# VH-VL binders against Cytochrome c oxidase assembly factor 8 (COA8): the designs that were tried, part 30

Target 1, 167 residues: Cytochrome c oxidase assembly factor 8 (COA8), of Homo sapiens (Human) (q96il0)
Amino acid sequence: APERGAERRDTAPSGVSRFCPPRKSCHDWIGPPDKYSNLRPVHFYIPENESPLEQKLRKLRQETQEWNQQFWANQNLTFSKEKEEFIHSRLKTKGLGLRTESGQKATLNAEEMADFYKEFLSKNFQKHMYYNRDWYKRNFAITFFMGKVALERIWNKLKQKQKKRSN

## First folded at step 1 (VH-VL)

Design n43 (framework fv_ebronucimab)
Fold by OpenDDE, second read of step 2:
Structure n43 (fold): chain C 167 residues (1-167), chain A 121 residues (1-121), chain B 111 residues (1-111)
Amino acid sequence: as target 1 above (167 residues)
Amino acid sequence: EVQLVESGGGLVQPGRSLRLSCAASGFTFSDYAMNWVRQAPGKGLEWVSGISGSGYSTSYADSVQGRFTISRDNGKNSLYLQMNSLRAEDTALYFCAKDWEYYGSDAFDIWGQGTMVTVSS
Amino acid sequence: QSELTQPRSVSGSPGQSVTISCTGTSSDVGYYNYVSWYQQHPGKAPKLLISDVSKRPSGVPDRFSGSKSGNTASLTISGLQAEDEADYYCQSYDSSYDAYVFGTGTDVTVL
């Protein structure tokens, strides 16, 4: 039985976007980009007469959004850390300081940074594969429930029309 | 032989100023970042300040920010620490420390013997 | 600026191995591989033992070794000798403050 390596959940601080949509909004709102994930959060509208199916869809969307926010927050943090470490390590190997003579942060050229990007992508390839898999699964589920909700709404509209014709 | 020799320590009253010096020898002084590290009596090491080889870039610990100024004279192979508005908590043995690697390293390979600064009323 | 956390004291018998931990944050020890270790005997200046987590300067015995996992760096002294009785300090760099940070220090006693 292959030992499931416990993915150490690097808990990126859940920067709960404090974006509050207007109280009278009858639609979903998109917030500003989150400072960690750089993803724009969506505040999902909750209808007064939300059906169980609509509620399930909304929850699934919310959960997926949270998952996605957490993934990218962590990924961006990891990327930033590893990038900085790479730069520092390379500069050090070259006998260069972390700051230029002008006091600016020393950096590497595009060619040297290309090596970092290749390495980073290689190192995180499996992680990205899993992410993509889960992303597709979640979106498929969301789409499926969207379809169900759409059908339910159509059915409800038809029933209402029939009742109006019978009265 | 690579050597660092600190001087300028002494007894000073709170609120007064003191200037420490460090004389470097045995290496190309301008090629290395230099640091001040202090150790209060019976306490651990505390990084105080650092300066790049050229002297252009400086950094300070929060505890001394705005009060202390690090500088260097590469022509004289000398490092300085101007300490203003001294406090009792600044009482320590002050070490001059050389960065291990050219133009900056996280490690200090050469240390002086330190100069004692006592801030007391 | 928060100090890196070290055990106050570690003891061992001659010939044994002892390990000193140095715990920081994601902004210092956990951020990149800039961890150094120093030995300080009473009344003496600190001596560099390890740089870059595991790099030994010339003249430092191979019984001193460094490692890091997450936010914790470790110094291992193998084959403990009487001369190893000293204070040991870890050091890292905090990228958030552009400042160096030392550990609280560990007193190593040889029993």
Scores: ipSAE 0.000, ipTM 0.564, lowest interface PAE 11.2, mean pLDDT 86
Fold by ESMFold2-Fast, scan of step 1:
Structure n43 (fold): chain C 167 residues (1-167), chain A 121 residues (1-121), chain B 111 residues (1-111)
Amino acid sequence: as target 1 above (167 residues)
Amino acid sequence: EVQLVESGGGLVQPGRSLRLSCAASGFTFSDYAMNWVRQAPGKGLEWVSGISGSGYSTSYADSVQGRFTISRDNGKNSLYLQMNSLRAEDTALYFCAKDWEYYGSDAFDIWGQGTMVTVSS
Amino acid sequence: QSELTQPRSVSGSPGQSVTISCTGTSSDVGYYNYVSWYQQHPGKAPKLLISDVSKRPSGVPDRFSGSKSGNTASLTISGLQAEDEADYYCQSYDSSYDAYVFGTGTDVTVL
């Protein structure tokens, strides 16, 4: 019998992988790609003198990362499930087994797979539109706060220069 | 505990509509294709309709094509069968059934107890 | 093709072996290995006994076995017991209609 059960177990629920930055990290750290979302997570460094504005920016970026990770983990899981369902269905209509004589997974050629990709993209059009809308909203907010933090840092540097002059 | 519970059956007049539901528990609902199978009183099993785990593809027996619509709500672990233009020959006990393995094993390992649909004037 | 052909009934004594045939066409039973068998006791839901012609789910005794030759699949029950008295249905995928098709059903009686 084909190994469908084993492959189903390996497909995995939508989850976000966790990683720890190297010891003595004093900066943001980029980890390996998450197994499910295929996105690289960022672990944000928290300075001891973090301003309230810097904290808001960091939290917004963290929340956006978690939202993005969950979305793509779910999308990739759905894609994998539907792709395997499509391949199985096409192999059934051809009277072919799920594995070749050599024991490898039976696959469809590029022409046959084109039908699946077209239908998958069409079916997910609305979901993609809502994702893009929310992604733009989040990036606008992040850019806005980044601008505010940049201005704060400029003013702080100017204040330090003024103090240096008087000393 | 893996289980399926059907509901929505009843007595309806010919030409009317009825919606069946199937509540699933004890397994990852979205991973498995789901099917409706019916059995007329004193008769054998007849496959009615199937839907893939994601809802991507649906299929129907010729006897119900164009009249019945299968759907699922993976967020609610629920399967549905919308039955329109009902006929006397649609009278049967309707079972909800789960495919055994992720790819659609062509075998149904878990069945509900069925919900009775009677189409009579 | 709407149904696979099974004998209406088969009977045997306790400890005997009985075999149920399931005959279709090259587009269903003869089309790869998509044959399953179900047991149904009166008033109850069907129970899966065999999938992929001969594969047993966990919990199904090895006295239930399946085979296939051409367009005919067979279910054999060895060491027949009183609790085996039930209706048995074969099932296959029908490539011509992209649908599943069940057999006419066989009543097994333990005498």
Scores: ipSAE 0.000, ipTM 0.502, lowest interface PAE 15.4, mean pLDDT 81

Design n44 (framework fv_ebronucimab)
Fold by OpenDDE, second read of step 2:
Structure n44 (fold): chain C 167 residues (1-167), chain A 120 residues (1-120), chain B 111 residues (1-111)
Amino acid sequence: as target 1 above (167 residues)
Amino acid sequence: EVQLVESGGGLVQPGRSLRLSCAASGFTFSDYAMNWVRQAPGKGLEWVSGISGSGYSTSYADSVQGRFTISRDNGKNSLYLQMNSLRAEDTALYFCAKEFDYSGWYFDIWGQGTMVTVSS
Amino acid sequence: QSELTQPRSVSGSPGQSVTISCTGTSSDVGYYNYVSWYQQHPGKAPKLLISDVSKRPSGVPDRFSGSKSGNTASLTISGLQAEDEADYYCQSYDSSYDAYVFGTGTDVTVL
């Protein structure tokens, strides 16, 4: 079986600022926006008596979050690079330098940038469709597991109440 | 046919000046950025200078900054390189190079080059 | 200005594949897809082989291919022919300096 060379996707360094929540936190924490994805990471609370179902839910949420962080970090990087490339190309076409006479970074007007956005969206349309599909699938799964966990918790509470009545 | 023809090369003493010319034909000269690239004998390619199609924007390699001036006359389909304060290290074959288009950051057409020799 | 790093020489037999690497920085090769490759025969002007990492202009054989990973671009010559013996230069653009940057060049020999 030919070893499919793992395309080392240049993963943006996951320098997710590991915002460490306070040790005594009994709830999920939301960190500051990540510098690459601009998404706020969630630090999921781990209960002392976490059920297997709760653990599965937590892992699924964490994996989904990481997937989102990676997607948007890469997307934002790509966007920024392509935007800059577009600006440079347009400025060049106009015979303009990359810097103004005042030394500021030369920019394009809103109308010119509209063309970039159109092209960028068109080019990335399929990618965004796949992302949306996968996003919905993941969230559906998460929601489903949340429902299961909720039911499990209710059942456990009912069992405990029954035991207390029998004693 | 698209063609670039360099001229103005020769033997010059250090500290002197020389002006290179490049005559362009076969394309709308003003629509394209033009560049000078040099190659010292037995050495690699070195970008020297570039000028936008309009002539408004110019850029230079650090090695020639303040000494060389790129210019163009779109009416004459001509590119120029004024080289001042020439040094021995400026000895090279100087190519005129056309950029492909507004979207490309590469050179699709090259001249045959003109030799500049800076020697005492 | 920093040159892009290429191997000094690469050799191969006729029909073999050879690859030339071109290593830059995150400001040039690693940032934009502006990597181009030129072939230069002795006493001739450079000829464009590849643009924008992997685009072949008209008239360039399909045995020439380009790729990029991180800060390293690569030119692959498949089915090496005697006529491929030449100097090869990569080229990129650094927007920070508004400057073009060439590689150090690679001498390709056909054994």
Scores: ipSAE 0.029, ipTM 0.682, lowest interface PAE 3.6, mean pLDDT 89
Fold by ESMFold2-Fast, scan of step 1:
Structure n44 (fold): chain C 167 residues (1-167), chain A 120 residues (1-120), chain B 111 residues (1-111)
Amino acid sequence: as target 1 above (167 residues)
Amino acid sequence: EVQLVESGGGLVQPGRSLRLSCAASGFTFSDYAMNWVRQAPGKGLEWVSGISGSGYSTSYADSVQGRFTISRDNGKNSLYLQMNSLRAEDTALYFCAKEFDYSGWYFDIWGQGTMVTVSS
Amino acid sequence: QSELTQPRSVSGSPGQSVTISCTGTSSDVGYYNYVSWYQQHPGKAPKLLISDVSKRPSGVPDRFSGSKSGNTASLTISGLQAEDEADYYCQSYDSSYDAYVFGTGTDVTVL
């Protein structure tokens, strides 16, 4: 069999957490949720005889995963930071300290936090709209390439069947 | 119209650093892989580096691996090449090139290039 | 890392045909049909001439045609014209290195 990938020069993505799949896995491997995005990453199995089209599909799915991971990692970080800033601002407005008498973090109730959630959603509406647009676009592309790969495999099967008869 | 415009080239001494930029317009920049291709004076084309549309997958020619870093800022429609530990052999016109979509393995749009001269 | 091999130069007279070869390995030129050709006039950026071995982009004259046999791709320019005087580069994908590779280039002279 061809030793595909023995000398491949792939660069690991930066800024996204990685996981270690089981060695010699013949299946895609699903990892634990990422610390920042809270999404489960998929590590793709690379077959020994992967075609260029199959490789493009795999890379497209990998890119889409990386893009999705980064979007949610950034959103979660932004949410946490702005939430803390909002709480600090509201406590200052009330003349309250950032800590309770027992030294615990001072918190706002659900009704008080409703203002923050409305502001955050309104502020990020356009960003989420662009995310949804890009998400659908990427999934359309993936579906299209999945179809192309399926057709390639059918065509190759037909060629192999003819070759077996001629031998 | 679709176009790519490179900048940042110049004269630099061996061992120093230089950063190239490429400004893209007329297409959805984040949908396409981007590449740097160079051409030494009077010589042929040499692929230098590539980056995926998302910016997370990069690849490099052996001649620049460990010295050059490709990056992109999709919000600014810009591609970059950070060149460290420059050598006389890096002297070339550096082209920014757009890859066709995920179905093609070729460059459909090219910039005019920016000249990098590494000399003492 | 390896470059595709092209002849250094080819020459022809107006109205004649010239053919440029591009020889690689089974992991690049021989691997599927991902060979493209670029035309470069002096002082200009390369321009895509042929993609996927034989496909012409809009605006490229039908005088330019491509083919492939085994590990060798060929670009044929028929009805050679003065404006065809340029450098021509083949390009493929190297599956062993997951990288793009260019040919050594061919200078076409119209005599």
Scores: ipSAE 0.000, ipTM 0.529, lowest interface PAE 13.3, mean pLDDT 81

Design n45 (from n43 with heavy chain D99G W100L Y103D G104W D106Y; framework fv_ebronucimab)
Fold by OpenDDE, second read of step 2:
Structure n45 (fold): chain C 167 residues (1-167), chain A 121 residues (1-121), chain B 111 residues (1-111)
Amino acid sequence: as target 1 above (167 residues)
Amino acid sequence: EVQLVESGGGLVQPGRSLRLSCAASGFTFSDYAMNWVRQAPGKGLEWVSGISGSGYSTSYADSVQGRFTISRDNGKNSLYLQMNSLRAEDTALYFCAKGLEYDWSYAFDIWGQGTMVTVSS
Amino acid sequence: QSELTQPRSVSGSPGQSVTISCTGTSSDVGYYNYVSWYQQHPGKAPKLLISDVSKRPSGVPDRFSGSKSGNTASLTISGLQAEDEADYYCQSYDSSYDAYVFGTGTDVTVL
């Protein structure tokens, strides 16, 4: 079986948000929008006594966030490139330059751009379908683990109350 | 016949200035972006600068940015390259090259024969 | 400014096909379909062979063909002839620098 050469998808550099939350934070922090994905990264709080279930939830959230960041970074890059290519090709076909005589970037009208958007959406339809599917799966899993963690916390609180009553 | 003829090359000392000219004929000069491309002796091609058909938009390679100025006179069908603060590494055959487009050149379809610039002490 | 990477030399016998690669980045070759190829004989000006990855201008023989995949463009010379012995340069546009970029050049020798 010929090894299908893994096309090294030029992954947009994961701009690791250099946002560092305060060390004493007891909650999740939301960073500024990432320059590539335009998504705000979340810095997840790590409790000192993190349970294995809480840790699993946190890791799942982190992985999902990274996946989402990478998807949108790549999607935005692809969109921008294809949009620019479309504009250039259309202008060229019209015999127009990329800049007006006033030095402004030449643009297409809304109708012409509508064709681009339609084509782009059509071309990327399957990709978006897979993304949505995976997004729902991941979020469902996260929600499920959130529920488990909540139950664990309740149970632990109840146990503590019982011990206090027995002493 | 479409033709580009470069002139103004010569021997110059480092730090001096030189102005290259390119005379265009056989086509509507103002309808096309024009470019300078250079080739050092025994080396490859290097894009130097480009100018849109109107002359409004200019671009430069990093190697010449701030030192070279491209301009054009559409009334005279002439392209110019003002080269200031010349360096030894600027020694090259300088080609005038016609672009395919008004503002942007995706390719260069017509080339001159080049004018030699030698920067030496 | 980063040059596009070409093999230094390619050789073939008359009648054979040779391919020259031109590897850039996602900012140049991989960004637009604006790859051009030039032939340059010794002491002569470059001649345009291919524009827009695969478009052949008038007067260029059909034995010259261009293609692109990802960040790599290719020029194929089929039915190699003695007259094809020359330097070949690819050219693209770097969207990051708003500059045109040439390849390092490939010397094609006909054996």
Scores: ipSAE 0.061, ipTM 0.672, lowest interface PAE 3.3, mean pLDDT 89
Fold by ESMFold2-Fast, scan of step 1:
Structure n45 (fold): chain C 167 residues (1-167), chain A 121 residues (1-121), chain B 111 residues (1-111)
Amino acid sequence: as target 1 above (167 residues)
Amino acid sequence: EVQLVESGGGLVQPGRSLRLSCAASGFTFSDYAMNWVRQAPGKGLEWVSGISGSGYSTSYADSVQGRFTISRDNGKNSLYLQMNSLRAEDTALYFCAKGLEYDWSYAFDIWGQGTMVTVSS
Amino acid sequence: QSELTQPRSVSGSPGQSVTISCTGTSSDVGYYNYVSWYQQHPGKAPKLLISDVSKRPSGVPDRFSGSKSGNTASLTISGLQAEDEADYYCQSYDSSYDAYVFGTGTDVTVL
């Protein structure tokens, strides 16, 4: 079978920033929190003799990470936008300006913001339920394939011991 | 009832474009990778393209890379194949096929009946 | 990308056994146990017959069995019946291309 060609440039659907670990990394590397999702991305180590099963697990983990990053980046942006709209609406209703006397953005007190949080959570209840469902499904799948990879590695070690004893 | 139904095939001239669709029912569409497999008249099976359950990861056979684009709409339980710069050798019955395991799978357990694409002048 | 090599045709009489080989490389058939077999009757869609070299889906008779040695996988059909007359395709995953590869196909004739 032919070897893989040169590195391809891939674009993430979410537009999440990517980082590069040091050359010859032998471990998964955890990066700084993404500005938008506030989640730390993981760059997965690819072993030289990666099995198809190990590749499948890695791709599932990479896809789950991208899905998770995309969800939270979008959720955080939506939250920020709706928060600002809520604050502006309430300040206008009270006849207050958008800026304080010190020139900073005007804010609402904790009691008023509690109303926003309640409305936001209620409005997004179904969206968060679907997220939780998919999150559990993805983690169960990852755990299952981690188990399969572990069994493969045990089997390969047993095969190596058999070959040594046969020689 | 678990089923896949392809549509969009037809007669098309070389160099033009065609879009295939596959409607899925009877399973949680977003949990499974989907694939396009083609078969030229009287010939064997050829894998064309695959897409993960989320739609994030895609793969293509060398013969179609850069010309075909696979996509899915999980809200509509639909899989698509956008075929550009069609060639006579793209003439085939196009099947959509569901991955066996959650998300990205190596085996295909459910297949549609296929939709015929003929590229000819 | 390269196809997996199968014999063009295999024939047998009812009640006999036939074996179909599927030869690949160390990066597909030889590298891991991701080998599947499909049965295709004329004018019909393929049907999954075996996955993971030897695992039968529900509803597939036990007279269909799979095995693998090195770079060659084999499908054995014991107790041949007229309904087994079909085309058979092996399939594997080529890790170097991140792509699926099918065999050239074998026409099984029941005489």
Scores: ipSAE 0.000, ipTM 0.510, lowest interface PAE 12.9, mean pLDDT 81

Design n46 (framework fv_ebronucimab)
Fold by ESMFold2-Fast, scan of step 1:
Structure n46 (fold): chain C 167 residues (1-167), chain A 120 residues (1-120), chain B 111 residues (1-111)
Amino acid sequence: as target 1 above (167 residues)
Amino acid sequence: EVQLVESGGGLVQPGRSLRLSCAASGFTFSDYAMNWVRQAPGKGLEWVSGISGSGYSTSYADSVQGRFTISRDNGKNSLYLQMNSLRAEDTALYFCARDYGEWLYSFDIWGQGTMVTVSS
Amino acid sequence: QSELTQPRSVSGSPGQSVTISCTGTSSDVGYYNYVSWYQQHPGKAPKLLISDVSKRPSGVPDRFSGSKSGNTASLTISGLQAEDEADYYCQSYDSSYDAYVFGTGTDVTVL
């Protein structure tokens, strides 16, 4: 069915929350892959009785998701931009048009693209190394807090069981 | 300290050529895309040209396409703008600017600019 | 390639808030989150104020904030101070032209 005048969709500043979870959910909601990062965003459920420790874990996971989404969105756009620039520049240098006689996009062969890919990967090696370092640090922190939350929940369950047995 | 210093500006007659230089220091020059941005007296900013870190890819504003050539020498930490067939409308302060890189597509470091005046 | 549209001038009193709009197209402001804002005082080079729509570089006060809705980005200066009197430019990347594009610029006057 045709749209009754497409209203432009607001783009969230971070790009992470361009969707809404179900009205009231007792669980985390996972959205479709983001157009730019190709990562699925997660909207975290906030329990009414969220402990300070659970809040720290949730905020850490939210911050890590936003950081990760921004990194990959920027990386993918930079790759696409520089790839298009390289192809266009090379075709122009060779005196060739951007389209073949058949109307297809003119392309460079694998050998011609090899220098671009090698340079792009080499140039970005340090950035990806720092990304991996920070990604591991964030995951170690998340794992640590997940463990603490799990222990807290076990302890609370045990306390509740003992309290019931005492009555 | 991260710095960009432009040079090569001056008074030049219409139809002539001029080459601008930008000297970079304090960072790994080859890791960053670089740009030229100009500002005519009393007017706004206008992006002129950009070049990738390796120098493989270049892009130009329509107003300068075919007349200006951006290039870089990573061994000398230098950016260049070769300006041919200059017109009165090219009169402007020319800034070189560092592209923040893959994170944000923004210009985080700017030089002080070099003035180009095209007049008969 | 087209420029991004900004109001020519915006005025405010000390301590008040002012907002500057920056309107582009679906191929620049509307498509990417790569909207930056620059502050330029007379006779000085531009200074990066905000990147990626809303992120502040180190040293930029939190009274400067950015946002985006569709094809329009906005810079808000809260707690306006005399030192904020300057020209402000937005910037984006236009994928259709493989080019960076600046806004027309806005003169902020502190009355």
Scores: ipSAE 0.000, ipTM 0.456, lowest interface PAE 19.1, mean pLDDT 79
Fold by OpenDDE, second read of step 2:
Structure n46 (fold): chain C 167 residues (1-167), chain A 120 residues (1-120), chain B 111 residues (1-111)
Amino acid sequence: as target 1 above (167 residues)
Amino acid sequence: EVQLVESGGGLVQPGRSLRLSCAASGFTFSDYAMNWVRQAPGKGLEWVSGISGSGYSTSYADSVQGRFTISRDNGKNSLYLQMNSLRAEDTALYFCARDYGEWLYSFDIWGQGTMVTVSS
Amino acid sequence: QSELTQPRSVSGSPGQSVTISCTGTSSDVGYYNYVSWYQQHPGKAPKLLISDVSKRPSGVPDRFSGSKSGNTASLTISGLQAEDEADYYCQSYDSSYDAYVFGTGTDVTVL
């Protein structure tokens, strides 16, 4: 059995400033975009009488969010690094400096950068395919549990109405 | 022939200043970023400072930040290192080194170095 | 400023292969493929052996080769010769500080 080399996930430092919503909030809160993933984190509201099914849904949403945050944080970091390396390499091959006369970082034109984007997308195609697959799988599960929770809530409301009519 | 020749080293007391020079020849000086690298006696290499070909951009190691100033005169094919507030820890052989290009992350040409000794 | 970590010394017999490691961080060796290697003989200036992880400048023998994996770069000297006895330094660029960084150096001895 070939030992799957544990890709050391360079975990982006989880210094996500966890925006803490006000304690009295009865709603989900959307935080500012994370500096690494550029995704806005959602703080999920926890009802006082959270059902086990609601709890399961909430946890699944949280796990999916964390997974998504980690994926994009890592992807953005990789993209940024590879982009910068590409630029530098290309400039070097041209015999150009990495800085302009004005001291700014030298850049490539849009045509030259098109090659980078094409290469980057090609290189990461499989990774993105797996991401999309897993994204759909997770969202399908979330949607399924949302449906279950909705049904449970309807049922509970109906029971309450029946009890009020019987008294 | 491409050559770098350092000068200006010597014995200096702590807190004093010294100016190093590096004369470049055999290449278009302005096309290359230049660096100072030092080596304390019996120690490894330490990057000190770098300057772009134009002289517009400069960078410094934390150990010398605020004390040393790198500059260049492209008309004279000369690199300079103004060293102020010298410390015993600054005692080293100072090399000027040419970057492979302008900030291209490798030094392909080195001088022979000039010795700076900071002692009371 | 943090130095790149190298073994203090490496030894080998003539004709053998020796490898010198250079370990940095994700902000230097791990960030770009811009690792250089220098050879320094006693009383001499450093000489560029390898640039861009694995590129040999003109005049550098093919017995010198460079590689990188993660945050660790390696210089391999194949067919070790007496003239290869020297200090070897890796060098990279720290993207966080916009500064060059050298390794601690490795003394290579030919036995």
Scores: ipSAE 0.016, ipTM 0.596, lowest interface PAE 6.8, mean pLDDT 87

